# Designs tried in a protein design chat: VH-VL binders against a5d7b1r34to270. Part 4

Target 1, 237 residues: a5d7b1r34to270
Amino acid sequence: APGSQRAALYVHWPYCEKRCSYCNFNKYIPRGVDEAALRRCLVIEAQTLLRLSGVRRVESVFFGGGTPSLASPHTVAAVLEAVAQAAHLPADSEVTLEANPTSASGSRLAAFGAAGVNRLSIGLQSLDDTELQLLGRTHSARDALQTLAEAQRLFPGRVSVDLMLGLPAQQVGPWLRQLQGLLRCCDDHVSLYQLSLERGTTLFTQVQQGALPAPDPELAAEMYQEGRAVLREAGFR
Below, E stands for the ipSAE of ESMFold2; O stands for the ipSAE of OpenDDE; V2 stands for 0.75 times the mean of E and O plus 0.25 times the DockQ between their complexes.

## First folded at step 2 (VH-VL; framework fv_fezakinumab)

Design f8a (at its last look DockQ between E and O 0.01; V2 from the best seeds 0.00; counts 0 for: pae E 14.5 > 2, placed apart)
Fold by ESMFold2, look of step 2:
Structure f8a (fold): chain C 237 residues (1-237), chain A 122 residues (1-122), chain B 111 residues (1-111)
Amino acid sequence: as target 1 above (237 residues)
Amino acid sequence: QVQLVQSGAEVKKPGASVKVSCKASGYTFTGYYMHWVRQAPGQGLEWVGWINPNSGGTFYAQKFRGRVTMTRDTSISTAYMELSRLRSDDTAVYYCARWGYSWGFRDAFDIWGRGTLVTVSS
Amino acid sequence: QAVLTQPPSVSGAPGQRVTISCTGSSSNIGAGYDVHWYQQLPGTAPKLLIYGNSNRPSGVPDRFSGSKSGTSASLAITGLQAEDEADYYCQSYDSSLSGWVFGGGTQLTVL
């Protein structure tokens, strides 16, 4: 079949260290992970799929899924080498890795850069310690800011972040101050998205049982509208 | 054969600039950060900074900010370090070093160039 | 002044054991960052000797070993030989400097 010369490649890393309170996807918790075996499988899969697909040029690679920053940089490098051997991978291709603040120390981020990663997507979700606790994150707001600053130093112009709105007990003013602070640090993209309470998550259960107030959808809508206004005035899309 | 080949020795006067090159061979140049480390005569090793050869991104030790510029040319697998406003205490051997990999995010400088002596003398 | 502290010199007779200490702080070794060791023979570039605290690259004799505890690391050399006479540097990462840091170096003399 014609037309499959160019592609974007998505590499799924299947492990997390801990389930988040708001995510209903069943992610594996590492226990006795044989990373050398997984690396060999990922390399073989990438080579095989590229050969069978007829893809000749890979314009971008995205390492996502669970927590890709838990993978060794050697695994990332091996996959990229396999892609480059099986197809053309231009030197300036965008190679993105998803990272969490807990797994994204400066030396680990730099090692991923050396492996071929040139863009980071950091799942911050919040810069408020109470909100981070509600979301089941194991890092503080201070840790998150330190990681973001280090990421920007290591990947200038290529750090994206997510910020959640509509969390229980969240207020517009404090949240907008978080967003304003983030805009001074972020240099590529900020994603705003509303919390959705999913069945089977810790957060859903706490709200259902009355341990936390239900999120206010009118407040969330106000936060979204005011957040987008702030982003537009700062030149973000 | 994995190796880093550096440019030859340089003699400069105070206030001048120097540009040292480091050509990589035997591995994927854009897959590893390149670091620069210097060693003054009779002294220890001092980290200068790094370049990500894939993106061109750089980061410099505070001592060198404003005086050092690191660049690369991916078409010839070569990294460069330029140091300006030279002083006599910049006299040193300047090494390029590949930041290599180990399991568990335990990376070290696994491949070193032979060094480029830069002498700053009036 | 080096961020990581090493003794300036150590000596030993052939066949003996020597150790070289590398003392850091809470912003580097004490924060859990790995320690790497380099051997530099006279007139040559540094060569990786130990990585990830205790691992030996191919071609490094097993009489070289490394360890890390708390804010410090140690390089041990057993069965000392004349060829071991060199300068030895420890290296880590420092979060407060956002940078790679070396010890001041230790000159090993084989008597």
Scores: ipSAE 0.005, ipTM 0.465, lowest interface PAE 14.5, mean pLDDT 79
Fold by OpenDDE, look of step 2:
Structure f8a (fold): chain C 237 residues (1-237), chain A 122 residues (1-122), chain B 111 residues (1-111)
Amino acid sequence: as target 1 above (237 residues)
Amino acid sequence: QVQLVQSGAEVKKPGASVKVSCKASGYTFTGYYMHWVRQAPGQGLEWVGWINPNSGGTFYAQKFRGRVTMTRDTSISTAYMELSRLRSDDTAVYYCARWGYSWGFRDAFDIWGRGTLVTVSS
Amino acid sequence: QAVLTQPPSVSGAPGQRVTISCTGSSSNIGAGYDVHWYQQLPGTAPKLLIYGNSNRPSGVPDRFSGSKSGTSASLAITGLQAEDEADYYCQSYDSSLSGWVFGGGTQLTVL
């Protein structure tokens, strides 16, 4: 509407089930988390922010941070309701939830949908079990594919997946096969992320100590270029 | 019991190819990189390359690139190493070895096959 | 020819302490890469003895110890026993070669 202030809202969930070996973000592993208290905080924060900012229309909501899929659907619903109370939240607003396969059963995903989520961003990272272990992920490639299948069923055309490249000892051919495999079950968006070794992370230490070979930037570049070509050919931007 | 069972000894002529097998048991085959290491008679250990049993990805030592091919059959938890254009100096015991990688620092070859002697002679 | 340098042989009497050195370079041990040690009994495959410079796998007695400093690593064996007679190999990763490298091996003789 003319004169109305529009905004995109970001909701941060600070908890992860487990720290990824490559992640240096400020995340917490929950032990006895009072989700009700956190829910109240998130609700208050969202409402306060919207009221203070004068935002009249929320065009999108993004649940991100650690592993938002660990939040109860009730928490997500409460936040969205709070947003709708403080500002206009159109029915066609994009509401995205980041999810890890480990915490994203079909029933849970459906519940998020019922709560108001209409887009999923799946932290898949790899379709190789060995690589997933390397990354400190707790899900398998099979789990990931199953999650994607459920996600696609529940959120057709609204599932994004993250795939990492440039891992230690990773090769172009196998990685491309991962991407191709991913494209068999993903028809919306694929995000390619090049691994960045961050000081203080387990993976950094492992590479530094020679447990893993250093990532090859040339191979990473090749992966990215070839990957982009594959995506373009498949109709992705 | 975790173990790697290798194929039997081979005798080859120069210029021929040899394919050695390594069957894994007692653990998830696709969960660990498989390395190949050889040892010439009376000599030290020499790294040949590795394969990711899950993806089939491989990486070879520069010395063997173009001559070595590592493959696997996940249905029978078996890794293969094929070396072509054999020379006399390829005579060695060839070992498969599991890379005991974990979230920690178990990054060594923790399980070894008993080795396969490949003899190259005219 | 080996990228890592080990003495060809060492010897000791039962009960003694022996040390096996492993000398690398700035592209492997000196680069900070971990050193692993393997024991190879005659006619057998290598066995992991030390991993990550100083860690012992289960079943390896504490009389075996590893250390690393600068461009070198060392394996120490205290209370030497007859069954310790074997070849010992150090291993690391070399960034210049993009591959794992071994020492030339050390034959330990128990007198």
Scores: ipSAE 0.377, ipTM 0.774, lowest interface PAE 1.7, mean pLDDT 91
ESMFold2 (binder alone), look of step 2: mean pLDDT 92; pTM 0.944

Design f8c (at its last look DockQ between E and O 0.01; V2 from the best seeds 0.00; counts 0 for: pae E 17.6 > 2, placed apart)
Fold by OpenDDE, look of step 2:
Structure f8c (fold): chain C 237 residues (1-237), chain A 122 residues (1-122), chain B 111 residues (1-111)
Amino acid sequence: as target 1 above (237 residues)
Amino acid sequence: QVQLVQSGAEVKKPGASVKVSCKASGYTFTGYYMHWVRQAPGQGLEWVGWINPDSGDTFYAQKFRGRVTMTRDTSISTAYMELSRLRSDDTAVYYCARWGYSFGFRDAFDIWGRGTLVTVSS
Amino acid sequence: QAVLTQPPSVSGAPGQRVTISCTGSSSNIGAGYDVHWYQQLPGTAPKLLIYGNSNRPSGVPDRFSGSKSGTSASLAITGLQAEDEADYYCQSYDSSLSGWVFGGGTQLTVL
């Protein structure tokens, strides 16, 4: 949050159901999490930050980090209420929640909406089950599509999807087909990002040991370029 | 100069065990995976497994699992390969080979020992 | 029996160009794993000749070149010399076997 009258607030949820094979972020697997205590902390942090910064208007709130969709809707609601108490939170403010398909049932998504969320960012990553396994994701392509469908139903025009490219052994053709498939279901935003092998991750080690092929940067570049072209053709920025 | 010095030839009976050593010099021993490859007389190359000298982690070819044990002594920059329950078809020259990159991609076996002949005969 | 298939032998006269093929499958070369090449002179240990499909280690002359396409790779030797007489092995990784694999080797004879 900047030290200005208007600001965007980021709320960090530190827990994941499972650590992805490629992720080196500071995330934790929940072990008997006291969510009430965490809720209190998040509320205090949000209010403290807003008061200290002098922010008078919050134009957007973003729930990110690990898997924010693991939080109870009550936690999300409490944080948003705290924000509204400390600063002006307009009704048309963008409130985004990162969601993992494994933790984003229709009922939960609806509850998040009721809590004040009005935009979803779905960590889909891939529509290929083999790739999803490679990434250490626990959802299937089917799960992802189901989640996307529910998200679109509940948040029409306010669903973004993350799609990864440049995976080991990944090919341009199949990847483009994934993207095209997503575009049939997503009409808001698609984020393309290239896999970065980070030291200390399972995926890094697997590639290092030769158990997985090294990602081909040229193919990744081609994916990105072709993907951008497909997005532009489909009317995406 | 980077080099791998292997132990001398061995003659073993079927059912016995053999332990071949590979001493590394000229580079940081723990910085590179060490692989073992064997070659039966007049035959091609066969991968046996690898060891991470830093962590001691190992991975063996399926064919040798249960019979091969790879170890290392970092204090003397030496890798060991022990093969047990020897059979006649284990007769081969056994090579240690450094995997070129510890943290990189597209690495190959860039440094080889001269090989250790292990003969298994009744 | 080798996972990667090489011709058992090739021959050429000095100064000629020879190629050695290495045919894999969708679980190794076709899966995107790099192909490496080794030269083994008679009575010696293998020596790295090509790594990462087409890269030459220091000391390897540029008359040696490697390429990869689809499920196959190829080693080309131009300006063939007498000292090139050796066995040549391709190498890759196979996901189905969870291990490094070699070709059966190709004996190159310089006529």
Scores: ipSAE 0.026, ipTM 0.576, lowest interface PAE 5.9, mean pLDDT 90
Fold by ESMFold2, look of step 2:
Structure f8c (fold): chain C 237 residues (1-237), chain A 122 residues (1-122), chain B 111 residues (1-111)
Amino acid sequence: as target 1 above (237 residues)
Amino acid sequence: QVQLVQSGAEVKKPGASVKVSCKASGYTFTGYYMHWVRQAPGQGLEWVGWINPDSGDTFYAQKFRGRVTMTRDTSISTAYMELSRLRSDDTAVYYCARWGYSFGFRDAFDIWGRGTLVTVSS
Amino acid sequence: QAVLTQPPSVSGAPGQRVTISCTGSSSNIGAGYDVHWYQQLPGTAPKLLIYGNSNRPSGVPDRFSGSKSGTSASLAITGLQAEDEADYYCQSYDSSLSGWVFGGGTQLTVL
């Protein structure tokens, strides 16, 4: 079909397990969440947006935001059904779900696959436990690697990971060793993200108060350049 | 074929605890939340709480927090509700009920156990 | 008492129409949450009768119907029959209580 309106759809899950020190979100801890009501709202929003936008074909769907792996597989299935009713959703569309190591068990990952997810994005952020604590993450590096291994078994060739650079007090050498350690244990896509220091976050306040050194943009650029070189030499994208 | 089979009636003294079981069959146990609802003799239905059998996460109605614990064993597709420090006004039939998105049912309790009578008396 | 208000009892003769109201508030029905209805025959567990305000599960006779307007819902039974004698409960979700809520129940007697 030559269709004039093609789109990628992003579905935002608004809740996190814990508040991240670097995120500019105000999230409630997930207890007492009425998932049925949220599912209805997401379905209505997806249908309304697709109808009003004139989108005829959705080629990919990404479930991101807070911690999408906290959503029930039924919510994912309901949203995908709503998208298919409002627009054409090809059977081979990329359907990605962002997973958090603390909330993404192997049985949950398999259930998401049954609901229509065919690609995972694992929010690793760091393989250094001190950096994970600084970022306000609830998982350890070992938990993250365990989740990655489970994801690779269930979604072979369809798992991406992210690694953050430019954290306060981060050094190029140790960071590159962290990246190289990750490459030894996976054959997947890796994304490198530079920290953006957002106002109103714990991390921003600590830098502003002098409790942590300010990130050095030239050091971050060096990390990115060297990181991309390491990835290219290893055959990653 | 889809059904919830609950444990038998129990008689308890005030101050004791009780643990009621609910065995699921004919469907994927971890695919649906399990709720517990009670009904005192001659009274209406009262929601107690839920468990997500996949994650083990629970949420309890405010009235029961601190006295109720919901657990599950996924290997035998069974949910449990334990109520402690029993009082005479806890005498009721306790139902398990399946909740979740099903084709044609939107967030309703579509399958109920037959109930477990718990009697609390001296 | 119950978060959703139902009349304690209604009655009708065979063949008549009866309605059972379910009155909520802005934190439940008025917030857009669906209303479901359950029939409880004497000595039995509740059974889903109407879901999503107005839909009948397979096996429920078409003489049962539901509707929702504003902060209230209604169950209608036409062609009343002796086997309809039961207790009827409406059910929704309440955001203020963060919980699943039932009406107090309505005892239907067939005269």
Scores: ipSAE 0.000, ipTM 0.414, lowest interface PAE 17.6, mean pLDDT 78
ESMFold2 (binder alone), look of step 2: mean pLDDT 92; pTM 0.942

## First folded at step 4 (VH-VL; framework fv_fezakinumab)

Design g1 (at its last look DockQ between E and O 0.01; V2 from the best seeds 0.00; counts 0 for: pae O 13.2 > 2, placed apart)
Fold by ESMFold2, look of step 4:
Structure g1 (fold): chain C 237 residues (1-237), chain A 122 residues (1-122), chain B 111 residues (1-111)
Amino acid sequence: as target 1 above (237 residues)
Amino acid sequence: QVQLVQSGAEVKKPGASVKVSCKASGYTFTGYYMHWVRQAPGQGLEWVGWINPNSGNTFYAQKFRGRVTMTRDTSISTAYMELSRLRSDDTAVYYCARWGYSYGFRDAFDIWGRGTLVTVSS
Amino acid sequence: QAVLTQPPSVSGAPGQRVTISCTGSSSNIGAGYDVHWYQQLPGTAPKLLIYGNSNRPSGVPDRFSGSKSGTSASLAITGLQAEDEADYYCQSYDSSLSGWVFGGGTQLTVL
């Protein structure tokens, strides 16, 4: 933000395993991904942007977009090395990787750590299997909790998770119990996101066609307020 | 005081097995992967594999798959490495090492045991 | 044979500077993985000396420094002292082996 010498870098990974029913982001489902070519493009883009911007110091790096944990740890290491060659990347810089439970095995998480990743952002969305299926996620609640536990062992105090509210047929009480259960498993940051029905998504179509009830905005508002209170009482943001 | 205390030296015949132990103290045992690294006499360091002490999950270097088993007992904060079908070229000091990220969030082998000499001879 | 190549030995007089090279490949150092350095005094376990290419843990003198470029890394020791006589190992990760890899070690002799 201030001065031309300092920046935070966002690295966009464009591929997902499956297009989520609620997301309208610019994403691709992999079919024969040439990762070496993508790695070279990401390296060149990072170096070019740093050169053109005049940035001399990178305070943080975030690997996001589709499902960055599908990337080889080799690709993450190559991008970080390119950043370090083009600018100063302090040893205590925050390097965050966004991961989902399907692709974030313990062996891969350890290899991401070896590549220089020191924080994880885990896309849980829900700890209810019916909600996960509705959202088009490929993992169970049990898989999500297992991945979260592994992530916390490798990155203690450095794991962020998200939880979605305002899904069709959701109720405040059961959702708050979901949140409270999650808080016993988290040690850093929890994000609450309200569902927004986006045109061109599977979920939007199901609601518009009457296959699912419309989300209740008054219920979603209550869920958000109660959820924020629970987070504040537990010392979260 | 953070330390890793390993079991004593062992002498084995070819074809036998050996199980070495590594007891952790002064830190949360289940919070860090434990790696095993060996060093033959007069030789360099060679990575054997790791165990996640919380889950019990393991990953072994290709050279040792099928002969090495890593386990742990969380009640006594102890990791184990068992190597079977021993050969003379398995004679080495076997180290346990904690893989930690507390040093600026870029993980290295930050704490080592003193090593366990395993001698394999006829 | 070690995955990372180091010179077998290096010598220097007290007060001098020496460097120890660590040469890898496109699947380890050249892929951008961190390089760490360990000191092993005679008859002892290895000790972490440099992590994350160039960072010193607390208690390691600032006369030890590390760097990385391309497929190689380097450890520099200035103001050599008798107690620096030891073996030195570089270490990284190799994506093709899915494993942690070491250099062959460098024996430093202080004359």
Scores: ipSAE 0.013, ipTM 0.603, lowest interface PAE 9.4, mean pLDDT 81
Fold by OpenDDE, look of step 4:
Structure g1 (fold): chain C 237 residues (1-237), chain A 122 residues (1-122), chain B 111 residues (1-111)
Amino acid sequence: as target 1 above (237 residues)
Amino acid sequence: QVQLVQSGAEVKKPGASVKVSCKASGYTFTGYYMHWVRQAPGQGLEWVGWINPNSGNTFYAQKFRGRVTMTRDTSISTAYMELSRLRSDDTAVYYCARWGYSYGFRDAFDIWGRGTLVTVSS
Amino acid sequence: QAVLTQPPSVSGAPGQRVTISCTGSSSNIGAGYDVHWYQQLPGTAPKLLIYGNSNRPSGVPDRFSGSKSGTSASLAITGLQAEDEADYYCQSYDSSLSGWVFGGGTQLTVL
C-alpha cells in the first residue's frame, strides 16, 4: 500500500537579504514580498507533495534555500501545521531551520522554537570580517558569535554551524585558528563547507578578472583534512 | 616566537649550485606558503618563487625557471632553495619569507629570515 | 626596471610629512591586487609595514599610512623621525607575470 511511506521534507525559502558573492542558487532579493501569498504557496506545495507521494510519516523537515530565518515564525508554523494535517509528524521529528546571523535575533529564534523548529543551522561561514565581506555576507564575526551563543542557549545541543574553507588565498594556519576559535565557543555540530567557484557569481568574475586569486585546491584539501582531524580530536563526528 | 632561521653565507664559483635552507619555528610550517626573495647588493627586492610546504608544490618566477628548485622537509620544518648554474649576477642576499597575515591579497610577507648572502665569483 | 615604479629617493625634516608613490599598471595594482609596503633598515631584512593597501601590522605606529587608487599606491609618513630613515618597497601581484612584484625601492633620508 502506497500509504506507508516515510519521508524527509525540504521547504525552500526563495528570498535573501543579499546575494552572496559565491552563490548561484535561485534566490531573490525581496523588494516587497507578499509573505501571506508565499505562505499559502508553501502550504499547498507541502500538502500536495505529501498527498501525491502517499507519505504517511514525515521524519524530518528542513527549512532552507535563501534565508529561511527571514520568514515569519507564523509562516514556519503554518507549514508545519499543514504537514501535520497531511501526514503524521511525530513530536520527535527533526525540524531544522537555516538561519543567517543578521536575521536571527534572540526573540526571533525563540519564536521559531515556539513554531516547532527544534534545530538551527547557522550560516556563520567565517570568523574573519574580511572573508565575510568577500563572501558578500552582511554579518560580522561578532554578530555570528552572538547569534551562535543565543542559538545554543535556546536550542542546546541542536545547533549546527557552517564554516567555509578554500577561499581565495586562504591559508591553513589562519583557517585552523578560526576553527579552533569556533570550537572554544561551540560544542555542537560543525559543518565544513568547501568553496566552489561557480560561473555567473560575483566571486567567479573577480577571480577571472584577477581581482582575487584563485582558490588553492591543495590548501583547501589540507584545510579539510586538518579540520576534520581537529573536529575528531574535539569529539565531533 | 615565530622566526625563520637561514643557513650561513655561501661563496660559489660560476656554474656551481647553491642550496640555502630556512628553518621555521613558532608556527605550523605546513600551514603557510614559503616565499623566496633575493636582493643584489645595493639593489631592490626580487621575487624568486614559492613553495607550498604541505604539498611540495612550487611556482617560480619566469626568470628562474629551469635553474631554481624549492623543496622542503616537513619533519624539521625546513624549506630549501637551490639555484644552479650560478652567475655573477646571482650574487645577492636570499631571503625566505612567510606568506600570510590576514586574508587574500592582504596576505603579505609578514615574517622574514635574516637573509643568506650568496657570492658568486671566479 | 622594477614592475612597480617608485621614486629613488625622498627626504624630509623631522616632524614633516613625506609620501612615497608606487605606480603600477592594469596587470597589477590596476587589476585590483592589494599593495603591501615594507621597510628595510640598513643592514637588515625587510619588515612588513603596510598590508592590504592600508592596514598596519601590530607594532607599526599610526603615523604610517597607505592608500591605493587606480593603478597607483602611496605610503605616507607623518611626524617623520630619525629612525624612519630606511628603504621602502611597495609590493603587489602581477597577473601577467603570475608572480609577486616589487617596486624599485625608495630611500628615505631624514634631514
Scores: ipSAE 0.000, ipTM 0.510, lowest interface PAE 13.2, mean pLDDT 90
ESMFold2 (binder alone), look of step 4: mean pLDDT 93; pTM 0.950

